# Designs tried in a protein design chat: VH-VL binders against ENHANCER OF AG-4 protein 2 (HUA2). Part 9

Target 1, 142 residues: ENHANCER OF AG-4 protein 2 (HUA2), of Arabidopsis thaliana (Mouse-ear cress) (q9xer9r771to912)
Amino acid sequence: EAAISRDAFEGMLETLSRTRESIGRATRLAIDCAKYGLASEVVELLIRKLESESHFHRKVDLFFLVDSITQHSHSQKGIAGASYVPTVQAALPRLLGAAAPPGTGASDNRRKCLKVLKLWLERKVFPESLLRRYIDDIRASG

## First folded at step 23 (VH-VL)

Design D5 (from B4 with heavy chain I58T)
Fold by ESMFold2, fold request of step 24:
Structure D5 (fold): chain C 142 residues (1-142), chain A 125 residues (1-125), chain B 107 residues (1-107)
Amino acid sequence: as target 1 above (142 residues)
Amino acid sequence: QVQLVESGGGLVKPGGSLRLSCAASGFTFSDYYMHWIRQAPGKGLEWVSYISSSGSYTYYADSVKGRFTISRDNAKSSLYLQMNSLRAEDTAVYYCARETLTREYNPWAGYFDYWGQGTLVTVSS
Amino acid sequence: DIQMTQSPSSLSASVGDRVTITCQASQDIENYLNWYQQKPGKAPKLLIYDASNLKTGVPSRFSGSGSGTDFTFTISGLQPEDIATYYCQQYDDRPLTFGGGTKVEIK
């Protein structure tokens, strides 16, 4: 059952798009994976997908999925929240480094990632000093 | 089909309190972020507050922070604004507004596709 | 806070005229800009979202353009029912802010 949930999530990533419907479905699969203790595996898969993705547009789609999982988990304050929120926090350097790289080709990526970080700051998803450092780092790289 | 109806406005003295309600119908209320936006008589529009679909997140304009509390009851399809320590500058028509669900994922969206007709709050001694 | 400066504050035009309203943001807001119509005694109504996209059911005589800091709203052939105050609104940053409004009247 765990393996089925994991495989369903991995398969969904292959066809992920930036629509509310696509990201919503992938989010629900990720929440199911946390039910079986797989949150760390899901986040590591997202990191590896982001790091190996060659298209800037696709990097944004994946990071928006990270946002959807994070905010959904944080707002629920259940077992998913207890697992995804700290796991994503620990992974932020790798997630942001892959999703919002320096360079002229990734300007839109940096803008969109900054918008998400500002929302996390507003909603107190992660410690404020941590989020402000990442925001400053991305602004300095552009 | 979508309908938003505000109520609870009236005359109140400075330092007093009022509670506004917004009754929603014609859509799945629990799917939508909701906002309060106000308009002083003869003036422009001022954003006041939002609340997320589950109620987990709230945010306020600086002018009302610490005095106003936004809340919702998804079982009753209702939005509320508790207003305490009212001041003359809070005099306005208060609108509830629905934030649009965009087809593209946009977690910072700020479209207000449906508004109620408003309820007048007058703060005067 | 992002300040939205709208001009003119009011205008009068004849039926059939082209009417242009401008909105300037105090910083780059990309295309995160909406336009609302508020008829006398009524609540605002969304006309245009993301600077240039017409809301479903809005007549094609209404249009919007711009990006960054400078935005334009146009009525290509003014009709009597277009008497209203028009507001721009940014959603690039919180708090959400509106322009001061432009009151449009028929001569």
Scores: ipSAE 0.821, ipTM 0.907, lowest interface PAE 0.6, mean pLDDT 93
Fold by ESMFold2, fold request of step 24:
Structure D5 (fold): chain C 142 residues (1-142), chain A 125 residues (1-125), chain B 107 residues (1-107)
Amino acid sequence: as target 1 above (142 residues)
Amino acid sequence: QVQLVESGGGLVKPGGSLRLSCAASGFTFSDYYMHWIRQAPGKGLEWVSYISSSGSYTYYADSVKGRFTISRDNAKSSLYLQMNSLRAEDTAVYYCARETLTREYNPWAGYFDYWGQGTLVTVSS
Amino acid sequence: DIQMTQSPSSLSASVGDRVTITCQASQDIENYLNWYQQKPGKAPKLLIYDASNLKTGVPSRFSGSGSGTDFTFTISGLQPEDIATYYCQQYDDRPLTFGGGTKVEIK
């Protein structure tokens, strides 16, 4: 049950694209995984996938999936909100470190991640002081 | 076949209130972010507010923050703008606008593929 | 707030002319810029999104270009039905802001 849900999500990550439909499908699987108590495993899979990903554009696709899971969970509340929101919050240093690394090759990554962080700030998804610190850190690294 | 129809505009004195409505049809209203945009007579366009598809998120221009409240009723396919403490500077045609859904995931997209014909709000003594 | 400066504020041209409108942003907005057409007494209509992408169903005589701070909107062969005010609009940052508009008339 749980293993099937986790395997389905992992399979979706392998074929993830930056389309609304692809990210939406992966998001729905992630929300379902939370019902089996798998939110921490899903976030760890996302971290590992981001850290091992060699292509900058693919890192953005994965981070947009993190955004989609986070905002839908925050919006819905319930089991997904209770698990994904705090779990993603705790993982932000690793998620952002992988998705928005320093260096000239990742300037687009940093810009896109900044746009997402500003959106989270606008929507009060995470504490303001935390988000402003991450925003400042990414700006300073560029 | 997408249709947006605003109503509720009229003449009101400064300090007064009005409630605008926007009736939507021809699309799945609950899938779309909705916006209010206004245009003072003979002037350009000014963005006012948005509301997310579920209604969970709202955001306002500073010029209206604290005075205007955007809301939606997805069961009725309707968007609303409650306007309180109206001022002469709020005189404008108010448009409801649908934010487009693009194929590429873009959570900060801000372009409007369909607009209503607008409703005039006049604030004068 | 990001200020959008359109030039010119108005212009007159003949049918068949090439018309060019410019829009300058107060900061780098990448390609997060749209163009709208507003005919007298009507609501605006989206023509171009993300600086250069023509919305489906919009005539190919309309085009856009640019990135960063400087953007250009072109009508390659002006038609009588193109009489309107044209607006640029950025979505790089909140609040969303529009240019002051360019009124296009036939001479």
Scores: ipSAE 0.826, ipTM 0.909, lowest interface PAE 0.6, mean pLDDT 93
Fold by OpenDDE, last read:
Structure D5 (fold): chain C 142 residues (1-142), chain A 125 residues (1-125), chain B 107 residues (1-107)
Amino acid sequence: as target 1 above (142 residues)
Amino acid sequence: QVQLVESGGGLVKPGGSLRLSCAASGFTFSDYYMHWIRQAPGKGLEWVSYISSSGSYTYYADSVKGRFTISRDNAKSSLYLQMNSLRAEDTAVYYCARETLTREYNPWAGYFDYWGQGTLVTVSS
Amino acid sequence: DIQMTQSPSSLSASVGDRVTITCQASQDIENYLNWYQQKPGKAPKLLIYDASNLKTGVPSRFSGSGSGTDFTFTISGLQPEDIATYYCQQYDDRPLTFGGGTKVEIK
């Protein structure tokens, strides 16, 4: 069942769009993966997808999925919250680096990532000091 | 059809408390972010607070932080605003408003497609 | 906080006139700007969202434009039923903030 969930999630990433429905479906699959202890693997998969993605808008889509998974997990608590929140926190430098890479072409990506970080700060998803550091870093890169 | 009906407004003395309610119908209440927005007599609109669909996330304007509490009961399709330590400047018509559920994923609060008719809160000695 | 400066605060125009209201944000809010209509004694009504999108069911004489810091709301052909106060609202950041409003009257 774990393998099925993992494959389903990966499959969803291939067809991911910025629609609420698409992000929601992928989020549900991610939550299901956490049930089988796959949270770290899911996040690593997302990082790899972000790093290999050539289209900036797709990077934003993927990062929005990260946001959806993170906020959903944080609000739900339970196994998902216990898994994804700390996993995403630990992987945040790589996630942000991949979602908002250096360069003039990624200015919108930086803007979107900044908004998400500020939202996480607003909703106390991660420690304030940590988020403020990343917020400052993104601002400085712009 | 979508309906939002506020209640609980009235006259209260400074330092007093009041609890507003908003009864929602005509839509799946639990799917939507809800907001309170107020309007002082003869003045403009001021956002007060929002609460996420599940109630997990809330946020407040600085003017009401620490005094107001937004909450919801999805089973009753109801939104609430507990107002404590009321001040004269809290005098206003209070509207509950539904945040639009957009097709495109938007992680932050957006715009308000439905509003109640409001309930008047008057804080006066 | 993001300040929304709306202008003018009031205006009077004739039926059929073109009415223009402006809203300036204190910082770049991209297109996260909405316009509402509030008739006397009534709740606000959403007319335009994301700077330029007409809400379903809203007459086509209403329109919005702009991005970044400067936005414009237009009524092409003012009608008697358009007597109201109009507000811009940003949702780029919390707190959500409204412009001061523009009261539109008929001469």
Scores: ipSAE 0.899, ipTM 0.949, lowest interface PAE 0.5, mean pLDDT 96
Fold by OpenDDE, fold request of step 24:
Structure D5 (fold): chain C 142 residues (1-142), chain A 125 residues (1-125), chain B 107 residues (1-107)
Amino acid sequence: as target 1 above (142 residues)
Amino acid sequence: QVQLVESGGGLVKPGGSLRLSCAASGFTFSDYYMHWIRQAPGKGLEWVSYISSSGSYTYYADSVKGRFTISRDNAKSSLYLQMNSLRAEDTAVYYCARETLTREYNPWAGYFDYWGQGTLVTVSS
Amino acid sequence: DIQMTQSPSSLSASVGDRVTITCQASQDIENYLNWYQQKPGKAPKLLIYDASNLKTGVPSRFSGSGSGTDFTFTISGLQPEDIATYYCQQYDDRPLTFGGGTKVEIK
């Protein structure tokens, strides 16, 4: 069952789009994976997809999925809330590095990542001091 | 048809409290972010607060932070604004507004496709 | 906070005229800019979203353009029913902020 959920999520990533429907479906699958203790594996999978993705706009889509999973989990008091929030927090350097890599070609990626970070700060998803550091870093990279 | 109807406005003295309500109909209320926006007499529009679809996230303008509380009851399709420690500068028509659900995922989207008729709050000694 | 400077504060034009309203943001807000129409005694109504997209059901004489810091709202052929105050609104960051409004009247 865990393997089925994991594969379903991975399959969804292949056809992921920036629509609310697509992101929502992928988010639900991620939440399902959390029930089987797969939160760390899901986040690692997302990092690998981000790192191997050659298209900048696809990186943004994947990072928006991270945002959706994170905010949904943060608003829940169940297994997903307890697993994804700390997992994403720990993986933020890699997630941001992959979603907004160095270079002029990734300027829009940096802009959108910055907006997500500011939203997380607004909604107190992660510690303020941590988010402010990442906000400063991504600004400095631009 | 989408409908938003505000109520609860009236005359109140400085330091007083008032609770506004917004009754929603014609759409799945629980799917939408909701906002309060106010307009002082003869003045422009000022955003006040928003609440997420589930109610998990709220945010306030600095001018009302610590004094106003936004909440919702999705079972009753209702939005509320509890206003405490009211000041003269809080005098305004208060609108409830629905935030558009965009096809594209946009976590910071913020434009309003439907508004109520507004309810007048007057704070005066 | 992001300040939205709207110009002019008021204008009077004849039926059929081209009306132009401008909105300037204090910082780059990309295309996160909307335009509303508020008729006397009524609630605001969304006309344009994301700088240039016409809301469904809105007459084609209304249009918007611009990106970054400078935006323009246009009425091509002013009609009597267009008497209203128009507002720009940014959603690049919180708090959401509006322009000061432009009151449009008919001569």
Scores: ipSAE 0.899, ipTM 0.948, lowest interface PAE 0.4, mean pLDDT 96
Fold by ESMFold2, last read:
Structure D5 (fold): chain C 142 residues (1-142), chain A 125 residues (1-125), chain B 107 residues (1-107)
Amino acid sequence: as target 1 above (142 residues)
Amino acid sequence: QVQLVESGGGLVKPGGSLRLSCAASGFTFSDYYMHWIRQAPGKGLEWVSYISSSGSYTYYADSVKGRFTISRDNAKSSLYLQMNSLRAEDTAVYYCARETLTREYNPWAGYFDYWGQGTLVTVSS
Amino acid sequence: DIQMTQSPSSLSASVGDRVTITCQASQDIENYLNWYQQKPGKAPKLLIYDASNLKTGVPSRFSGSGSGTDFTFTISGLQPEDIATYYCQQYDDRPLTFGGGTKVEIK
């Protein structure tokens, strides 16, 4: 049951693209995984995919999926909100470090991650002081 | 055929209240972010507010924050704007607008492929 | 708030003329800029999104270019039905803001 859900999500993640449809399908599978208590495993998989990804544009695709899971879970509450929101919050240093690295090659990555962080601030997804710290860190690293 | 029809505009005294409605048809209303945009007579366009597709998130221009409330009823395919503590500067044609769904995931996208005909709100003594 | 400065405020041109309108943003907005046409007494209509992409069904005489802070909207051969006010609009940051508009008239 759980293994089937995790494998379905991992399979969808392998073919992920930046389209609304692709990210939406992967998001629905991630929400299903939370029903089986797998939110931490999903987030760890996303961290590992982000850290091992060599292409900057692909890192943005993966981080947009993190955003989709986070905002969907936050807006609907329930089991997904109770598990994904705190799990993503704890993982933000690794997620952002991989998705928005310093250096001239990742300028677009940093811009897009900043836009997502500002949306999370607007929507009160995470504590304001935490989000402002990450926003400042990314601005300083560029 | 996508249609957006505003209603509820009229004359109101300063300090008064008014509730605007926007009836949507021809598309799956619950999939779309919705906006209110206004235009004072003879003037340009001013963005007022948005509401997310589920209604979980709202955002307001500073000029209306605390006085206006955007809401939606997805079962009725309807968007609303409750306008309180009205001022002369709120006099405008109010448009409801549908935010475009793009093929590419863009959570901050903000362009409007369909607008209603507008409803006039006049705030005067 | 991001300020959008549109120039000129109005213009008058002959049928067939090339018309250009500029829009300047108070900060770098990448290509997050749209152009709308508003005919007298009507709601605005989206013509161009993301600075240069023509919406389906919009005549090819309309075009847009630019990125960063400076943007240009062009009508390559003005037609009588193009009498309207044209607005730029940014979506780089909230609140969404519009330029002051450019009223286009036929001489």
Scores: ipSAE 0.819, ipTM 0.898, lowest interface PAE 0.6, mean pLDDT 93

